# Ledger of designs, part 186: VH-VL binders against q9vpl3

Target 1, 224 residues: q9vpl3
Amino acid sequence: RGKINIQRPKAPHYERARVVAVTQPKYPELPKAKSCFKTRAERTQQQQENPYNEIIAREVRNWLDHSRLVAFFHLSSITADDIFRVRVQLHKQNLHLKSYGSKIIEQAVKNTRYEAIVPLFHSNHCIVFSPDPEKTAALLRIVRRVPQMVLLGGIVEETMLSRNQLVAYAQMPGLHAVQAQLVQTLSQAPGHLIQQLQAHQNSFVQVLDVHAKNQMNEETPKST
Below, E stands for the ipSAE of ESMFold2; O stands for the ipSAE of OpenDDE; V2 stands for 0.75 times the mean of E and O plus 0.25 times the DockQ between their complexes.

## First folded at step 7 (VH-VL)

Design C13 (framework fv_imvotamab_arm2; at its last look DockQ between E and O 0.02; V2 from the best seeds 0.00; counts 0 for: pae E 3.6 > 2, placed apart)
Fold by OpenDDE, look of step 7:
Structure C13 (fold): chain C 224 residues (1-224), chain A 120 residues (1-120), chain B 112 residues (1-112)
Amino acid sequence: as target 1 above (224 residues)
Amino acid sequence: EVQLVQSGAEVKKPGESLKISCKGSGYSFTSYWIGWVRQMPGKGLEWMGIIYPGDSYTRYSPSFQGQVTISADKSITTAYLQWSSLKASDTAMYYCARLDYGDYYGFDYWGQGTLVTVSS
Amino acid sequence: DIVMTQTPLSSPVTLGQPASISCRSSQSLVHSYGNTYLSWLQQRPGQPPRLLIYKISNRFSGVPDRFSGSGAGTDFTLKISRVEAEDVGVYYCMQATQFPYTFGGGTKVEIK
């Protein structure tokens, strides 16, 4: 009697095999791994504090502290390739495109003057940094060509600006240009005043001269 | 040649106001930051703050915030450090230095220093 | 604030011998731009500070080749291969990665 190899059972007789095949219980598909249905609470608990989060948060802080222009964008279905193209264009203008997780941003700005930006980071977002606030117009020009980037707001010279305010700021003549214009205007004002004051005096002198000349002509006796 | 020339030594009494100057030459004054550094007698260097003369944007060390005022007049390529009310503890050498954010990200050129002595 | 710690406080050196100064930062000095903004300054007696090294290892213009900088992250070193009489003074490391910028406490190099 051949040793029943429990590891390689002999194939049953054809008829038995048919019956076994038909009677095999169809097990319902294994529930898709609970991992796909992790409750918000479970997702929040499993967020193991990435030891690198502090490092990244510090980086974000450094960007903020060294930037005079910061713009916040929502990203809607943008591809990596598109982001790269935009990044290159921005970089040519000394604009730096970065993307960070919301938690990292929260950590970076906690108990700082930048804490007000946290509500802007609820979805896919990117941040553009620049040391030059005059690049705001250039930034907006570039981003207008990228419909996937939606301007949410920004910080200019330590002031939080709404989307509309940032757009308005970009349309303003540069501070230096405005200052120059003001100085020119102010420098011209005294000259105009002097001219106006002198104009009256000059007119008076002219009238007196005419009068004097007329009197001299009347006193010349017609030598008969 | 890039040069920073500071105003002369000052002897003051506590409570007096003071404004010292740093004149830049040999470079585009509005294109580089100017920083102020304090050195107390026999001590190390302390960063006080920086100014961008192009638009007079300033950044202060927290230790010096509200204690001093940094300003600049780009028309005469001069940066200033001023106190509204001097203390004896303000006795120190004060240096201005050019800060380059392009290549060096550091203070590449320094003034000769201004000695400020505050004594009763 | 980033604390910069220099060692030793004093470095007596024989002429022609090498000197080494260490600077440690309390945090990484790698900036968001990818560079490390660590500089070394020399202050000779009675003179203003002078830039020697920028971005860890780059010699500033006019600086002799006997000066070299090295390091990464939080640990940095300034080396003088052959100390000369003119090298006497106080050396400072400085970080410009994060506001406020901060200096090390200084290392005094003296001739024995």
Scores: ipSAE 0.526, ipTM 0.795, lowest interface PAE 1.2, mean pLDDT 87
Fold by ESMFold2, look of step 7:
Structure C13 (fold): chain C 224 residues (1-224), chain A 120 residues (1-120), chain B 112 residues (1-112)
Amino acid sequence: as target 1 above (224 residues)
Amino acid sequence: EVQLVQSGAEVKKPGESLKISCKGSGYSFTSYWIGWVRQMPGKGLEWMGIIYPGDSYTRYSPSFQGQVTISADKSITTAYLQWSSLKASDTAMYYCARLDYGDYYGFDYWGQGTLVTVSS
Amino acid sequence: DIVMTQTPLSSPVTLGQPASISCRSSQSLVHSYGNTYLSWLQQRPGQPPRLLIYKISNRFSGVPDRFSGSGAGTDFTLKISRVEAEDVGVYYCMQATQFPYTFGGGTKVEIK
């Protein structure tokens, strides 16, 4: 029996570990990838000749890391007074309007989970950050009256959304209520349904990345 | 309403330690830089250094490197400027100011100042 | 270090008359994307500095229209179209494009 039972009964443990990793994402414990990528990053940094951008990129990275809602806009010609009025309206809703250089954003998201946003910044742009994804509706209401700000898409809870998907998200009930309903549904449908939902979620993310790239290419000619 | 409130005036002797504070309110403290600026009596403004409270990253002016310590406690939204051993030449007004690269690209809000007097 | 040179050091002005303050940097303040991190601060007697102008020419919240900024590269100007009594104080230019951040020496505006 000992020799017959040589095969480890760890197959469920390995599959369980994979499922846990997908359903409960864990932050990297060891930054070895950063060390190796640091060597390549050092070469890229040396070629760019402006290391000061890295200081500003730290600020951008912090906003991305602590914002559950991020919205990207193309910014047409607008007066400083008008953009200030928009900023005040947004601030009342805990929405923070920021503008950064494209190179700085590239440096901020390099080697991070946000790297997919880089194509959005080839033209004149601005970004709205918020810790509260429930404020998406308020954001869209305020910006609807500002034709100089053209929505390109956004990030909600680390998921890229196209312009239309972000609009649809804003019309949903409270995020917590939707999350609770989804969890309750999943508890009634074991393994196969969970895997099916995860596959559709991954496909949805890939579609958003393609749509974000297409939107940037189509909407960038309006920069003046 | 963004406010930076600094600790009160200090009178110290050379060689003593000192830690002055700058409490931020009305904004996300960890999302903005805090800079420290010295103004000696009758003189102009001199940048001492900055801190990003979100990750405690600090940079010092070369003139102040090793002379002071800049720190922050994000749990009470407070930044600090600290000397381990004061000199008479440290007599000055010290300001904290908030800096943002994404909005106004400079020091947009300032504390009221903390007068530090170092005399024997 | 970028040296910021202000002129004049003192600007006595009759109430209601214009004032003009120059700031010259030892090297270009133009960032690679065309932004220039040049600001103007006002320090009234006994008060902390306050932001007047950011990015060369943009007025900060609550700053009256009589203040305007202009310039490019290494030469910048702050203008007050009609000096009022509350405009008395010292004005500083500041650059934040590279470390160390540096200020001009200041220009004292006073009423004759």
Scores: ipSAE 0.368, ipTM 0.716, lowest interface PAE 3.6, mean pLDDT 77
ESMFold2 (binder alone), look of step 7: mean pLDDT 92; pTM 0.942

Design C14 (framework fv_imvotamab_arm2; at its last look DockQ between E and O 0.31; V2 from the best seeds 0.00; counts 0 for: pae E 2.4 > 2)
Fold by OpenDDE, look of step 7:
Structure C14 (fold): chain C 224 residues (1-224), chain A 120 residues (1-120), chain B 112 residues (1-112)
Amino acid sequence: as target 1 above (224 residues)
Amino acid sequence: EVQLVQSGAEVKKPGESLKISCKGSGYSFTSYWIGWVRQMPGKGLEWMGIIYPGDSYTRYSPSFQGQVTISADKSITTAYLQWSSLKASDTAMYYCARLDYGDYFGFDYWGQGTLVTVSS
Amino acid sequence: DIVMTQTPLSSPVTLGQPASISCRSSQSLVHSDGYTYLSWLQQRPGQPPRLLIYKISNRFSGVPDRFSGSGAGTDFTLKISRVEAEDVGVYYCMQATQFPYTFGGGTKVEIK
């Protein structure tokens, strides 16, 4: 009886191998060790509400209340050094990059008009604040160079905007230009209405004139 | 540039009241916390408390609770540390420092310090 | 209160040689938001403290590359790769994870 090589066991007979293959419990792929890839949010979910967070939440609320431009970003594998570089660039434009924990944000916006932003903070994120909504274009220009920062949305002049809306906003002419365009459009509306009303009247008069002319022609005796 | 400028050195007697100041400039004063730190002669740093100038919300270290009053006047971008009755043990260097929870979560800018000497 | 313990109390170092300072906390400094709010400060003689490192390992603006911070949980280290004359002073670790904020006792770095 040949020495059972425990280091290289002989492959089982084909039939046994088939049975073993079929009877092997299909273990669901072990979820890729969530532990290594737990988002910041997942790691913090187990932590008890700390009254300390209320203090930090005050700062967040203050920024939200005093900012006319707020932009929310997802951070994808960005280094501290990269964040710092971006922060410096933003600061030159009076844009303030801040990073807070998701729980702190949640607490800060609870029962406020900003509560709708909470779903944006499920992963690593940062917020950019500005008192000047005109800096939206500058913000987007800077962030375009940083692929690790993904725009999620924002708040401009107390209005929540999607990513696409924020991009569109940045491309719009200034508020005064838009207002001017609106006024111009509104001012043209009455003129157009008057033209349409007059057109109908003129057409009516023309029809009457033609009718009158035709009647006059019928009354002219054929001079034999 | 962010700057914190503190009031000058003080020499007082025990039992006297004192109010020292810290003026912030070069940033939005109401958006950042201001903290006070004590350093006794030849000793380490001691956190005393913090204030949010935006609404004057204050938090104290238990060791300094009731011993000092921290306040702020946002109109002149100034924070204050006050004693109602000084003790000899209050002799120390006092620093104000800016704190931002959204960036560094530490004291990123410091005043030059105010030396307070309390002697009989 | 979280107690911060620094070692050594004094660190005499030869110019150009590395220095290492340890800071241990009495409890975990991991905040509920997932960050660890440990900072290192430098205080040169006759000057106010200066922020060197924030959140364990991030250098503050203007801080030379020779300074580095590391650690996790309760054990933290500040390293100076090559000590320069201007590095003389007292170094403090600080936790801001929980109120009250607390400092280490300080480590004096001196040139031999």
Scores: ipSAE 0.579, ipTM 0.791, lowest interface PAE 1.0, mean pLDDT 86
Fold by ESMFold2, look of step 7:
Structure C14 (fold): chain C 224 residues (1-224), chain A 120 residues (1-120), chain B 112 residues (1-112)
Amino acid sequence: as target 1 above (224 residues)
Amino acid sequence: EVQLVQSGAEVKKPGESLKISCKGSGYSFTSYWIGWVRQMPGKGLEWMGIIYPGDSYTRYSPSFQGQVTISADKSITTAYLQWSSLKASDTAMYYCARLDYGDYFGFDYWGQGTLVTVSS
Amino acid sequence: DIVMTQTPLSSPVTLGQPASISCRSSQSLVHSDGYTYLSWLQQRPGQPPRLLIYKISNRFSGVPDRFSGSGAGTDFTLKISRVEAEDVGVYYCMQATQFPYTFGGGTKVEIK
């Protein structure tokens, strides 16, 4: 059977025309999409040759490298006045509210240990940086009154923490680097162990038996 | 209180060298860009270049590339603009200003300006 | 270089009346990261410039609400709803979307 449509297309296919239209800036008045492959190659080259992404990415890298606390938030619709008030409150605690484009963040963390944060930035977001990991509790208190800012997770002392891990960290003052690694280590234990310790003081011996069994199994995974 | 304090006015002759300063205070100096802006007498603003004091990365306007040097000393939170050989056309007011893409998208705080007069 | 064209060059205004300043860029100021790095500066006589509006429409701290910014792409406007004596000076638009950063030529607002 021959596939004439596949081998020799006479006109741009609908899906090909849609791809070209999506890759053009909005409000196109003068687009001529004679070659979809050249248009895609030109777009890719244009994106890769944009020097301004690297300039802003440099700022992001500096904040990441010199902040012992980094917290990531989803940002819902919020007025400029409201976000400015939050920024001022955070700044008083040496907490720096920033927002960067996802492509910029991707470039900033490329080939670093933080590359895993990129998926967090495909929608509206903001980041809080601080040199003071002790200010995590203050951050969470301020943000709890701002429902438009939804905590996604963070980095403390170069250790990546989930939302729940960051909340737990905020309740543990003292050695920040050791505390962050301890919280991350505990989250690899089964969640039911933590729940049993909190809920069943009378059955503490049974929880220790489960924990001892889990420690026999924990020798296997060491990947980060 | 964020402040950028520039060095005082200068009167120079053509061919002389000059280094003017911009001292930042009240913020993390290494976390913000410092730009230099020229304003010739009775004229508008011209961007000369920018530096990131955290790593000393610099970019110049093509109009000023090779004609000035922008530098910073983060230990004393000071940025510099310097000429190896001044021209009469360098007579102008020079401003430093800080920039941060993460909070604000433009120059949010400005120095008071340094008037440079080059005449024989 | 992105050319920033301001109109009018001079805007004499009666106290209490509105003023409108236009800024047009030679190409789109929308960065590939999705942000538009367009700001408005005010320079009062004998003073350094000060930031008025950032990211098209957001007022900087301490800027009165009679100032407003609007626009998109290549066309931007600064409006002063009721001009006061302290508003005398030169207003500049500025883009930081790409190097070199460029300013508009300025618009002188003066009281008639």
Scores: ipSAE 0.531, ipTM 0.794, lowest interface PAE 2.4, mean pLDDT 79
ESMFold2 (binder alone), look of step 7: mean pLDDT 93; pTM 0.945

Design C15 (framework fv_imvotamab_arm2; at its last look DockQ between E and O 0.02; V2 from the best seeds 0.00; counts 0 for: pae O 7.7 > 2, placed apart)
Fold by OpenDDE, look of step 7:
Structure C15 (fold): chain C 224 residues (1-224), chain A 120 residues (1-120), chain B 112 residues (1-112)
Amino acid sequence: as target 1 above (224 residues)
Amino acid sequence: EVQLVQSGAEVKKPGESLKISCKGSGYSFTSYWIGWVRQMPGKGLEWMGIIYPGDSYTRYSPSFQGQVTISADKSITTAYLQWSSLKASDTAMYYCARLDYGEYFGFDYWGQGTLVTVSS
Amino acid sequence: DIVMTQTPLSSPVTLGQPASISCRSSQSLVHSYGNTYLSWLQQRPGQPPRLLIYKISNRFSGVPDRFSGSGAGTDFTLKISRVEAEDVGVYYCMQATQFPYTFGGGTKVEIK
């Protein structure tokens, strides 16, 4: 019985080779990125509730409750250094850049009016908070220079806005400016009304004057 | 500029009560956590606990639970660490530090420290 | 509690030479959210601690480029590429992945 060379096994008989080839399970090509394969161990690892979740969630809730401007961004391949630079710029405008995990956000907004934001947090995201809604334009200006930050939407004065709505909002004249314009317009309205009323009266008086003058001319006897 | 300014050095006797302070400035005091860290003479750093000034929520290290009380007054942007009854073993430098969970997840700014000496 | 072990306890270094400090954790510092909350702090003589590095390798504001952090899981390293006189002090690693927060024992960097 010839020594079975375990290092170079003889090729099986043609018929056997054919059967083996046909019976080999076609395994789907494993996704190339090992990082996508959550090992069974990773899946079964009971996500130990991070004891910090409650702590961090409290912070998030506080930011949401005290901010009049909240903007949500997707982060695409941004470095820590880049984030820091942006943060500094934002901070100068009283804009606060924060990053939280999706689960933390979910916990923070659960059973609150903010629950609708949860779907925005499926990837790397950051949130910008501000107590001043007038800083929306400044925020957008800063972020335009950062291609890695993609605006997804936001909350302004307790109203959820889409990306486009936020952009539109930023282009609107400030509330104070609009109010000032309104007050100016309203202040001019009475003047215009008075002018119109006076114009009619003046016209009437002019017509009466002309009539009176004509009557006086008719009564002057032609001194023959 | 973010600053934490602590109260001055304290010399106390065993059994006395003590309350030291940490005043924050240059940032939204109610939006960031404050932590206290003990450093005994010639020793390393020990985390004691944290407080969220916004609602005064506190968490203590198990080693310091019941030994100290952490509090805050948001109206004057000040955090406190207090003992009801000091021991000689409480002799240490005490630091307050700001904790940021939004980015750093660590103590980003520190007070200058308060030296507490407890001697008979 | 997570135990943080630093080595060496003391690191005498010649000016201009590199220094390396190791920090090992008793457990993985990878948080459930995927981040590792390891920080390095510097404490100069007579001064409070200062944040140097956060999340393993990110330099805090104002920290010189000569400081770098690396590592993963349970093993972390702080490197100083060229030690300067102002770098004298005690360095601490800190974990914030699990409550309670814990510090390493510290490494004293001294000039020879």
Scores: ipSAE 0.400, ipTM 0.716, lowest interface PAE 1.2, mean pLDDT 86
Fold by ESMFold2, look of step 7:
Structure C15 (fold): chain C 224 residues (1-224), chain A 120 residues (1-120), chain B 112 residues (1-112)
Amino acid sequence: as target 1 above (224 residues)
Amino acid sequence: EVQLVQSGAEVKKPGESLKISCKGSGYSFTSYWIGWVRQMPGKGLEWMGIIYPGDSYTRYSPSFQGQVTISADKSITTAYLQWSSLKASDTAMYYCARLDYGEYFGFDYWGQGTLVTVSS
Amino acid sequence: DIVMTQTPLSSPVTLGQPASISCRSSQSLVHSYGNTYLSWLQQRPGQPPRLLIYKISNRFSGVPDRFSGSGAGTDFTLKISRVEAEDVGVYYCMQATQFPYTFGGGTKVEIK
């Protein structure tokens, strides 16, 4: 399979946050089954569960295929009331908190570009899906107050990101907002205009520097 | 607010065809399963089958396989339950309900029901 | 098919007193790694069912604290700690551990 490179030149009046490199953290191997020797009852249970799990995996694949943002978390012990409060807060931002069995995740991503995420589901976990990658900042803000949810990494625009890369992505301001502020400033009094242009120039250079540093810190993007 | 709104009550004769509907709103219709449940007069609940509107995958209870057709039209966020030839024993209340395997692993929201009466 | 057996069939209860509903499955509802997909539904008179409890013991949105679920393996219980007038109706257990999904026969809770 070839590389996919989503790196593109910046539009004249549009900022694109392009995240093209993937760094996957190394995690312990998935736990072995209770033993290499499985009882007859355990083998029969697994044979019956595989077709059922595959049907459920269809849902997981659909969420993965239609979400521009996917975030993976380790989930420590948490009460049902607390997780409900978090789910409601996330849902208000079009962020969908899900949890699936590890075998279902394995079946969902087998022979796909997402196979590398399987080790993340070794322990208790949850996943947040959203069609809205701009909601990454809201996601991290909400879970910051939830110590039971520990960010492991994510996927943004089909690019796998480490924990640190996802945090950095969430903090990038939109160039469109900066450009809109500049246009608004140009419509004001002449003296105020000079001061605002100098302030926006400095802010604009800072935004471009952050983008350049983020691009330098990433691996070669996936390309067609 | 998640809502499932079903089509109105039906009075039919044996042998007639029927298609009842379940319109979902307030959520991403293609991301959640829709199940159909029958409740015969004075009786309990029976699962008939499910559909995933995202790709139209369907699964039937063996008791209803070949007896009904479950379908969905994602462009109008509507699921359907259809009989080609009704029997008097099809007289029942029919519910649609939403299912998600990643949150509750159960039917979390239900339609109001469609009463189907089949009599000569 | 997994048979779900509920007892009692009818539970007349004095207002403010507890009610307890039992559900037993014909085989274990435990999936791999301990997940058990047992839910409880409430159907008030003239209304569709609604979800009360999912995954044995978790209350669904808007369900009062007086409802609680417990159990493991094949034996499950729904408790209403202090029955109120609005709790009248039929309660069903349901398993989603395997196809076909099956319901218990229902338990009617009514005020004496």
Scores: ipSAE 0.731, ipTM 0.876, lowest interface PAE 1.2, mean pLDDT 80
ESMFold2 (binder alone), look of step 7: mean pLDDT 92; pTM 0.945
ESMFold2, look of step 9: ipSAE 0.594; ipTM 0.833
ESMFold2 (binder alone), look of step 9: mean pLDDT 93; pTM 0.947
OpenDDE, look of step 9: ipSAE 0.016; ipTM 0.541

